VH-VL binders against Mucin-19 (Muc19). Designs and how they scored, part 2

Target 1, 175 residues: Mucin-19 (Muc19), of Mus musculus (Mouse) (q6pze0r851to1025)
Amino acid sequence: STCHVYGEGHFRTFDGESYSFDGLCQYTFLEDYCGQENGTFRILIESVPCCENGLTCSRKVIVTFQDQNIILQDGKVTAVQTAESTDCRERSANLYSIHTVGLYLIVKLLNGIILIWDKYTKVSVILDPSWQNKVCGLCGNNNGDLKDDFTTRHSSVAAGALEFANSWKTSQECS
Key: E = the ipSAE of ESMFold2; O = the ipSAE of OpenDDE; V2 = 0.75 times the mean of E and O plus 0.25 times the DockQ between their complexes.

## First folded at step 1 (VH-VL)

Design d9 (framework fv_denrakibart; at its last look DockQ between E and O 0.29; V2 from the best seeds 0.00; counts 0 for: pae E 8.2 > 2)
Fold by OpenDDE, look of step 2:
Structure d9 (fold): chain C 175 residues (1-175), chain A 121 residues (1-121), chain B 113 residues (1-113)
Amino acid sequence: as target 1 above (175 residues)
Amino acid sequence: EVQLVQSGAEVKKPGESLKISCKGSGYSFSTYWIGWVRQMPGKGLEWMGIIYPGDSDTRYSPSFQGQVTISADKSISTAYLQWSSLKASDTAMYYCARQTYYYGSEAFDIWGQGTLVTVSS
Amino acid sequence: DIVMTQSPDSLAVSLGERATINCKSSQSILYSSNNKNYLAWYQQKPGQPPKLLIYWASTRESGVPDRFSGSGSGTDFTLTISSLQAEDVAVYYCQQYYSTPFTFGQGTKVEIK
């Protein structure tokens, strides 16, 4: 299953729901926490507007996976270890891989999640079948039912895209 | 049916401007890259560049950067290739093609019928 | 840029015989993560646009006859027509899409002997 976003906030969920949302905050694109304390990964996205016209010129992506933070920004990938992590290059090297292939930069996590970024506005996430009904965020819940793709952070089904997307802001103070 | 339909043949003089079109149908035009390929008479295929209509992200071959402009209007599912000032050496067949979008398979699976551009004095 | 070189430039084969076209890339186009070669083969008949035959070096596009097959890995690739048919007269191109620009080979003209 594949979820993707492009342009000024055009989304397609894993289950095939399409919607548009152009927010200026940081949002949970995909995670497996879903209201639980125990999670293994989180993908955040932020739109970066153009200075001249206010249009979205890029999309910043932050991947939190174990003790690694992988940041996709300004056409580059940077990785930062969390404060809780021990500086072990060998361990870190096995947690993810990065490749540039075709038009895309590909980040492959150890857990099988693949992130595809064009270094611009297009972000895609590919999940293997084992992640069915185990994720949440702007990408939906990947349960095969698009009717409940608008499941909010509060485990309710939003009536529309705006309510749905706003629920996945990382900070409610951002508007 | 998924298809790309290009504008008709063009006969131009050196120095003239030109804009040819490629219209997609039968699929989500905004979510697939559209590439342009040049084929000079009796020659091979040359990759010119590519555009993502959804956000107009455009990538050029170094050989064609600054020589042509690739654009798109997603509202009418149309991609464009244009010249500000044609040269005789621009005489060629120009193809638009859709790039596949399934994890790394970026081959051109759908092609337009081509637009013949003839530039002569 | 990755340079794609085909051989031969032209090939004459009798009907029903095997046709073999080679394509070399100046650098590897194998993606180690998924073990896929980012190579496509196209067929262009006279007066027609190119048609996709093979992608990922060895996967046939839908509707392509079984007599067409692609093989190879890394830098060396081959398109094989197991039994040449009259309708197979065309120019064949390889293309890499591993890195931009997505360069084509110079083409191989296949004719009937």
Scores: ipSAE 0.279, ipTM 0.768, lowest interface PAE 1.6, mean pLDDT 91
Fold by ESMFold2, look of step 2:
Structure d9 (fold): chain C 175 residues (1-175), chain A 121 residues (1-121), chain B 113 residues (1-113)
Amino acid sequence: as target 1 above (175 residues)
Amino acid sequence: EVQLVQSGAEVKKPGESLKISCKGSGYSFSTYWIGWVRQMPGKGLEWMGIIYPGDSDTRYSPSFQGQVTISADKSISTAYLQWSSLKASDTAMYYCARQTYYYGSEAFDIWGQGTLVTVSS
Amino acid sequence: DIVMTQSPDSLAVSLGERATINCKSSQSILYSSNNKNYLAWYQQKPGQPPKLLIYWASTRESGVPDRFSGSGSGTDFTLTISSLQAEDVAVYYCQQYYSTPFTFGQGTKVEIK
């Protein structure tokens, strides 16, 4: 299954729901926490406005996975450790890989999640069926049912995209 | 309707400069790669290079590196191919073409009509 | 650079008969992570720009007739026109888009015999 966003916030969820939302805050694109504290990853996104026309110029993507922060920004990928790890020798080589094919940059995570970025606004995430019903965020819940794709962070089903998407802000102080 | 519209035919002399254009419409111009392809009279297609208008990331064929400049102005949805000093061997048809996103066709799915450049004394 | 070599350079085929065009890359253009061959086929009729026919070696672009099909993997690829029509008279090009420069084959001219 694939979720993607492009342009000025045009989303298509894993289950095929399409909506538009271009907030200027940081939002949860995809995570497996879903109201619990025992998750293993988060993928956060931010829209970066372009000066000359005010439209979205690019996206910053932040992947929190184990003790790594993997940042996609300004056409490049950097990794920043969030905490010291006892297995330093194997950490970077085994947690993710970065590949280029054609015109795309691809980040493959150890957990089998594939992140594809065109170095601008287009971000795609590919999940295999093992992630069914295990994820949440702006990409929906990947359960094959469009009726609950607008499930908010607080487990209610929103009537529209704006309420749904704003529930996924990572900081309530951002407006 | 998605289309690429190129500037009109050019007749130039050796040593002159030239900038030809390719204007995209019907889609989000800054989010697709735009490539340039040369076709010399009676010959096949040659990939010259490609640009991502969103950040101006530009890649050239080694055969054209330093001979042309590829640029884009995303505010007017236009890509450019430019020579600072034309040669008679630059006489050719020049096409622009759109490359799709990773999970789309990922090939040149939309082509401009072509710009004929003739360089002669 | 990945070199793309087409054969034959020219092909004459009777109306309604099969036309077969081969394309060989100097190295594999199969990306193992997604199992896709980064190969496209284009048709260029006289006086017209090229038109995309096939991408990922075997997927027809929207609006392309069923008589066009692509096959092959790795380094060896084939475009087949199962029943040649008059409007299929053109030059056909393969192209790899696995890595830059995104090179084309030299072209195969298809004519009615």
Scores: ipSAE 0.013, ipTM 0.590, lowest interface PAE 8.2, mean pLDDT 84
Fold by ESMFold2-Fast, scan of step 1:
Structure d9 (fold): chain C 175 residues (1-175), chain A 121 residues (1-121), chain B 113 residues (1-113)
Amino acid sequence: as target 1 above (175 residues)
Amino acid sequence: EVQLVQSGAEVKKPGESLKISCKGSGYSFSTYWIGWVRQMPGKGLEWMGIIYPGDSDTRYSPSFQGQVTISADKSISTAYLQWSSLKASDTAMYYCARQTYYYGSEAFDIWGQGTLVTVSS
Amino acid sequence: DIVMTQSPDSLAVSLGERATINCKSSQSILYSSNNKNYLAWYQQKPGQPPKLLIYWASTRESGVPDRFSGSGSGTDFTLTISSLQAEDVAVYYCQQYYSTPFTFGQGTKVEIK
């Protein structure tokens, strides 16, 4: 299954729901925490505006996976260890691979998640079948049922895209 | 039917500007790449560049960067190829073709009929 | 840039005969992560636009007769027409879509003897 976002916030969820949301904050695109402490990854997105008109010129993607922050920005990938990761002996090698193929930059995580970025506004994520009904965020819950694709971070089903997407903001300070 | 329909043949003089079009129908235009391919008389195919109409992401072949402008208007399902100042060496057949986003065939599966551009004095 | 080289430049085969066209890339176009070869084959008849025959080196496009087949991996690819028909007279192009700029082979002209 695949989830996509492109342009001025055109989304398509894993279960096939389409919606539009042009937010200027950082949002949880996909994670497996879903209100719990025992999660393993987060994928966050931010729109990067063009000049003073505020139109989206690209998307920044941040992947947090174990003690690794993988940042996709300005056509480049940077990987940073978190400040909490002080023991380099415990750091696992080969947690991800990065390749460019065709028009795309591809990040493949050891956990079976494939992230596709075109170095512009388009971001896609592909999950293997083992992730069915284990994820949440702007991509929906990947449970095969369209009616609950607007599941908020509070585990309710939103009536509309605005309520749904705003529930996935990572900071209360942003509006 | 899914199809790409291109504008008609053009006869121009060196130094003139030109904008040719490629209109998609029968599919969601904003969700496919539109590529432009040049074929000089009696020669093979050359990839010029590609655009994603949904966000106007445009990529050029280095050989065509700065020589042409590729654009699209998704509200009318139309992509464009434009020259500010034509040269005799621009005489060719120009094709548009669509390509799926990642995880489709990623090949050019539907082609326009071509626009013949002739540049002569 | 990846250079695509076809051989032969032209071939003449009898009706019902096998036609074989080769395509070589200057570097591997196999993406090991998904095990796909980023190679397509197109047919172009006089006065017509190209038509997609095969993608991912060996997957036949819908509506393309089964006499057309693609094979190969990495740098060496082959298009085979098992039993040439009169309507198959055309120029055939291979194309890599592994990296930009996308590039085509120079073309192979197939004619009936």
Scores: ipSAE 0.615, ipTM 0.844, lowest interface PAE 1.8, mean pLDDT 88
ESMFold2 (binder alone), look of step 2: mean pLDDT 93; pTM 0.954

Design e9 (framework fv_emapalumab)
Fold by ESMFold2-Fast, scan of step 1:
Structure e9 (fold): chain C 175 residues (1-175), chain A 124 residues (1-124), chain B 111 residues (1-111)
Amino acid sequence: as target 1 above (175 residues)
Amino acid sequence: EVQLLESGGGLVQPGGSLRLSCAASGFTFSSYAMSWVRQAPGKGLEWVSAISGSGGSTYYADSVKGRFTISRDNSKNTLYLQMNSLRAEDTAVYYCAKTYEVTSGSYVTYFDYWGQGTLVTVSS
Amino acid sequence: NFMLTQPHSVSESPGKTVTISCTRSSGSIASNYVQWYQQRPGSSPTTVIYEDNQRPSGVPDRFSGSIDSSSNSASLTISGLKTEDEADYYCQSYDSSNHWVFGGGTKLTVL
């Protein structure tokens, strides 16, 4: 029920598949849209190189949950409301909580998702059991079967990690 | 089209009180934190106080704690600063500023829009 | 619990580049975002840089922000100086205890 990415693209999916991929574009780490309009959240990641050799020294994380955008970047957290209304503000006040525990920043969404960031390269997501078979992205589909953890954005099973990860780019224009 | 208009400034004697108001328009007022920033004549900017969008969290500079109270009325799109026990060193132009905040009220980041300011003069 | 220190004034000719520094007295400058505000005579401040290096809509590319860990400072760089850039410039940061700190301000003269 736990997915990780750390360092130069070392991934472990919810169902236990491990792979390496260190692209420089923005990718869908986890979402529940999965090609539908009825989703409720997205977690996006982007590797940030620290020098000309292109090595990943940190990761930027963006959590979109209803009308909230929570941005984890440069060891800092910023949350902005994307929709303007009093009703949205009332809902947003109860949508998540943020905690600092030692060197980790923890975001708990009220829908049973826990995001843990070490403020550098490691991002972890813990799902409660109610999310079985409801998610997709670089973390896999959380269906208990690792044979289809490489399910692409187009609902096909990729032969390898490169094809799989590239299918989860958020922009076709990024190379 | 964000507009912030301060009012309520004026001349007051040391030990006196004043209440400043800031009328906001052009955005959903209750969705954003608000701040007061002051500037003494010929001096730099000094943050005074901030309030979360819901009004549930308030923050104060050490120089004004216990004397100033920030509040808001979201039904009227108005921010307030109640200033008590005023001192000569409180003489300044007081700016109302719209502020980004982290949900849950723990952090306020930066001031994206500023009003025109209202002058408060504390003298005998 | 910290101070932000800026030079009192800087001067440069039109078309040249100027850099204004903002040095943090304690703790790392990189631990919290830095913003930059421009205040022309008789006017309210406006944001020229937010979150270290971001530009608001309408602010020209001539304005840029950076962080220098070796000097524990943030810098505002203005290239292609124009007479209308003449103003006071303030840096600003904050801490996790919800205290906001402004630098003392730098008067930019363009002559």
Scores: ipSAE 0.000, ipTM 0.461, lowest interface PAE 16.7, mean pLDDT 80

Design g1 (framework fv_gatralimab)
Fold by ESMFold2-Fast, scan of step 1:
Structure g1 (fold): chain C 175 residues (1-175), chain A 124 residues (1-124), chain B 111 residues (1-111)
Amino acid sequence: as target 1 above (175 residues)
Amino acid sequence: EVQLVESGGGLVQPGGSLRLSCAASGFTFSDHYMNWVRQAPGKGLEWVGQIRNKANSYTTHYAESVKGRFTISRDDSKNSLYLQMNSLKTEDTAVYYCARDLGYYDSSGSFDYWGQGTTVTVSS
Amino acid sequence: DIVMTQTPLSLSVTPGQPASISCKSSQSLVYSDGNTYLNWVLQKPGQSPQRLIYKVSNRDSGVPDRFSGSGSGTDFTLKISRVEAEDVGVYYCMQGTHWPTFGQGTKLEIK
């Protein structure tokens, strides 16, 4: 199942719902925390405006997985080890891989999530079927039912895209 | 004062077509999902289909019994909801209601307001 | 589709007596957001349906405290503590957890 966003906020969720939302804040694109502290990953997005009228020229993507932060911005990727490692003696290797295919930058996570970025506005995420009903965010809940794709951060179903998307802001101070 | 007023019902022969309208007033029509529900003579209520708002790309969904024959549309500039019914069958005979849905808000929820209904009779 | 089954299908009550209507669903009505989208709808003779109760137990504005909804999962009940003449009509349970389906209806009449 595939979710994407491109241009000035054109979204298509895993279950096939389409909507438009062009916010300038940081939003949760996909995560498995879903209101709880016990999750394993987050994918966050931010629109980066052009000089002219605030139109979106690119998207910044931040992936938090295991003890890594993977940042996609300005056409490049930066990976940072988090200070949250619980056991400094433990070894971990290649929990993700990064590939460039033509104009696309592809991040494959060991947990079966594939992220595709065109280095501009288009961001796509492909889930392994094992992630059915286990995710939330702007991509919807991946449960095969279009009716409940607008599940908010507070576990209610929004009537519209604006309410839905605003519930996934990472900071309420952003207007 | 929320009002929904259906019109366009009438007598039609099997295989024919009919278009129903629902005129909304007293609320911001463009913000709401809208539904059609029908009731055959002496029977219970049956959901027909739904159309979402502009923010949700006017997505439509239909009950299996009408899928492929009925089409729901809306004109937000006229505060109007429509049901285009094609290939009508005698079992489509019913009173047709439009119903407002804001989704899952505590103060509203599914089908918080209903119209008066308009009667469709499919017979020779 | 989820099948909704109501009992009884008809009920005759003396004014001031209580009334109780049961509704059972073929599947759990708990939605992925943790809410249960079970509504009760009343259709008075010759009138359009009107919603009385939403999300199991919440009364719509203007609905008297005599009406109460309860239940969980697949079993739900609508109770009227003291039936009044104005309460006559057909009561439907309705689920919105999946695409909407209704029970058969329970006709309430006064003796």
Scores: ipSAE 0.000, ipTM 0.453, lowest interface PAE 19.8, mean pLDDT 80

Design g10 (framework fv_gatralimab)
Fold by ESMFold2-Fast, scan of step 1:
Structure g10 (fold): chain C 175 residues (1-175), chain A 126 residues (1-126), chain B 111 residues (1-111)
Amino acid sequence: as target 1 above (175 residues)
Amino acid sequence: EVQLVESGGGLVQPGGSLRLSCAASGFTFSDYWMNWVRQAPGKGLEWVGQIRNKANSYTTHYAESVKGRFTISRDDSKNSLYLQMNSLKTEDTAVYYCARGTYVEYGSGYTVFDYWGQGTTVTVSS
Amino acid sequence: DIVMTQTPLSLSVTPGQPASISCKSSQSLLYSDGKTYLNWVLQKPGQSPQRLIYEVSNRFSGVPDRFSGSGSGTDFTLKISRVEAEDVGVYYCMQGIHLPTFGQGTKLEIK
């Protein structure tokens, strides 16, 4: 199943719900924590605005996985060890792979998650079937039921897209 | 049935002010980006400005020719769009149209106008 | 500011004959999302503008299939396969990749 965002905050969830939200903060696009302490990954997004064209110029993507941050920004990828560093250079080669295919930058994580970035505004995530009903965030919960696609960070169902998307802000200090 | 009805046009002297209104009905007004487009006598269409919806933080954008003089606003509780025009010039003489920006299937992102009002005439003359 | 240029500025066609209108943009209308934000608007005499075509080639509901749009990058064409009396008016192309701008308009008349 696939989830994507493009342009001025046009989202399509894994379960097929479409909505628009063009926030200026950092948001959880996808994660598997979902109110639990033992999650394994997070994918965060930020819109980078363009003054000259009135449209979103690009999206910054941050993937946190296995003690690494993979940052997609300014048409390139940077991988950084988290603050709690360890001697894991040999293992890092097997945790993810990065490919450039035509106009796309593709990040494949060992856990079966594929992230595709057009180096601008479009971000897509493809999940293998093992992730059914195990994720949350702006992409929805991937359970095949549209009724609960607006599940907030607080495990309630939002009445609208604005309430839903704002619940996935990573910082309360951003408005 | 979608309807947009403009009002507030009239005759005003150079340097004067006018406030235009657009009353919307037949759709959920708060979901849509709204635009003002004008047409001078015998001339083509010129986009004036837009205001986005609540989900897009009510951001506004203006044509360079009106920036600093015109202000667009909306009141979702009244299904109404407004254009405050200050420091009017003779070249602002036009029919002013309210136009709904639409999210078209497969993602045009409010970059097209699917419904237009009947227009209200603004004449700036001494 | 993207400049939109239409040719011809006026066109007279006998009923049932085809009509073709060209629109050129000063820069590419292909956005990073793979969409091309070129739209067509029709204004009939004495009436408000009305929707016609979005994203190069897609007809709005209610628009007859004799209307077709094509093009890519900076060069676009609107075609009417068999012009009818109700098609009289001024046709405008517009771009939506940046803040909206319109072409000068092409006036279509019946001979």
Scores: ipSAE 0.000, ipTM 0.508, lowest interface PAE 15.4, mean pLDDT 82

Design g2 (framework fv_gatralimab)
Fold by ESMFold2-Fast, scan of step 1:
Structure g2 (fold): chain C 175 residues (1-175), chain A 123 residues (1-123), chain B 111 residues (1-111)
Amino acid sequence: as target 1 above (175 residues)
Amino acid sequence: EVQLVESGGGLVQPGGSLRLSCAASGFTFSDHYMNWVRQAPGKGLEWVGQIRNKANSYTTHYAESVKGRFTISRDDSKNSLYLQMNSLKTEDTAVYYCAREYSGSYFDAFDIWGQGTTVTVSS
Amino acid sequence: DIVMTQTPLSLSVTPGQPASISCKSSQSLLHSDGKTYLNWVLQKPGQSPQRLIYEVSNRFSGVPDRFSGSGSGTDFTLKISRVEAEDVGVYYCMQSIQLYTFGQGTKLEIK
């Protein structure tokens, strides 16, 4: 199943719900923490405006996975270690792969998550079926039920998209 | 269902060669590091070698006891892992298991094991 | 290469009694990421090895909570609070910080 966002905050969740939200802060697009501390990844998004007219020109994507921060920004991918690596742990460098296919940058995580970025505003995530009911964020909970796709960070069902999306705002300042 | 099935074991003479196969199903084989682990009769587990995925150029690593004699390879289009064993010694007699390595949430643990295939090196 | 040493090599217990297995590494298994790369693997008689515990104390899905792992640095322990007949087998500790080496195994038998 696929979730995407494009343009001025046009979202489609894994369960097929569509909504619009064009926030200027950092938001959790997808994660498996969901209120627990034993999660394994986070995918965060930020809208980048063209000018002061407010139009979204691109999205910055940050993937946190194990000891890695993978940043998709300005048409390129930058991978940064979040923890100091050692030569004896060389295998830990193989937690993901990055491919360029035509206009797209594709990040494959070993846990069965595929991230696709068009280098502009469109971000897509494909999950294998084993991730059913194990994720949360702006992409919804991937449980096959449209009714509760607006599940907030606090495990309640929001009445509308604005309440839902604002609950997934990170602690980062959004001046 | 995730599974690994080994084949190709048998009886060989010292100095001979044998090729083992491991067929993977139920997961995206091409994304994972794969390992061979062996167990001599009545003995413990011994890691034999590892092959990485395409993103890491199919890099291989071997236990010192087999280096230069054994070669690991894979064919992602067939979801298959191989172990080419040359210059076999009686000490190589063992059950050979293929094992999947998961670097994500279980981080470099062997989480899926095959049923094993028996290699006997005897005159 | 990192050497893994287990004690005892064999253990016989009455069902319902606790069991404890020690594992020592020749060097620290603590990585700079704050994780300790010690795993436990179980092999039941006539069966393939199966996953048990990763990162010292984390049980894999399906592993009963009577199994617990503990330790740090170079000294590790696997405990079974109340041994059941199905727990018979050989338990191996495994380091994954520098490729892979296994302990020699501890055979658990029921009296």
Scores: ipSAE 0.000, ipTM 0.442, lowest interface PAE 22.7, mean pLDDT 80

Design g3 (framework fv_gatralimab)
Fold by ESMFold2-Fast, scan of step 1:
Structure g3 (fold): chain C 175 residues (1-175), chain A 122 residues (1-122), chain B 111 residues (1-111)
Amino acid sequence: as target 1 above (175 residues)
Amino acid sequence: EVQLVESGGGLVQPGGSLRLSCAASGFTFSDYYMNWVRQAPGKGLEWVGQIRNKANSYTTHYAESVKGRFTISRDDSKNSLYLQMNSLKTEDTAVYYCTTDFWSGYEGFDYWGQGTTVTVSS
Amino acid sequence: DIVMTQTPLSLSVTPGQPASISCKSSQSLVYSDGNTYLNWVLQKPGQSPQRLIYKVSNRDSGVPDRFSGSGSGTDFTLKISRVEAEDVGVYYCMQGTHWYTFGQGTKLEIK
């Protein structure tokens, strides 16, 4: 299954729900924490305006997976290790691979998640079926039921896209 | 199908230098971590070193036995891996194989070349 | 450096009989991600090495079901349920948890 966002906040969830939301804050696009401490990854997105009126010029993507922070911004990728190595002989291999295919930058995570970025506004995530009902965020919960795709950060079902998307802000101080 | 072809082996005197090459085809070379593994006559396999892909800044790591003497490099535009061997010792006599480490993580040595023989003797 | 120790170092088997090779590591091979990076490699006479099993128990494509890997922590086993003539060669265990080290190798011969 695939989830994507493009342009001025046009989303399509894993379960096939479509909605529009053009927020200027940082939002959780996809994660497996879902209110718990036992998660393994987060994918965060931000719209980057390029002119007056806040038209979306591109999207910044931040992937936190294991000891890696992978930042996709300005048409390039920057990866930063968050864990310190205490032994110079210790294996420090990254848990992902990066490919460029035409206009797309593709990040494959060891856990089977594939992230595709057109280096501008379009961000797509492909999940293996084993991730069914294990994720949350703006991409929905991947449970095969459109009725609960607007599941908020607080595990309630929102009546509309605005309430749903605002619940996935990473900072409540951003409006 | 995947193919790895090593070359550059030969006879060299102790203290000498030699450069090995590995030509890759049948897979997206630039995505893979590449390794050198050697085998002395009648002995077992020994990992020599690894070079990572561009996403991992082409970082290199070496076995203690070769550190400071051997250097691994790659040219993704030519699908080629290299091993520069300096200050060669008789203990470096071996068949040298290039091998892959699958791009998705820590699984190792999924493809192997045919090997090239290096003999260090007077 | 993680030391890998194989037993036995040589094994002679009548065709159709089972074979078992043990591999022990000086340290746990469980990596911080929860995976165990223990592989088995076969080198047939006069040929290049080929991987048979990765991450303890996963068979590579084309590897017959008669080969199976098992184990955890520091103790691992490769089993061949019914040895065939084509299985002759030297079997190596290797760890990928802290760089790469190989066992000494076990030579499998047909009686």
Scores: ipSAE 0.000, ipTM 0.471, lowest interface PAE 15.2, mean pLDDT 81

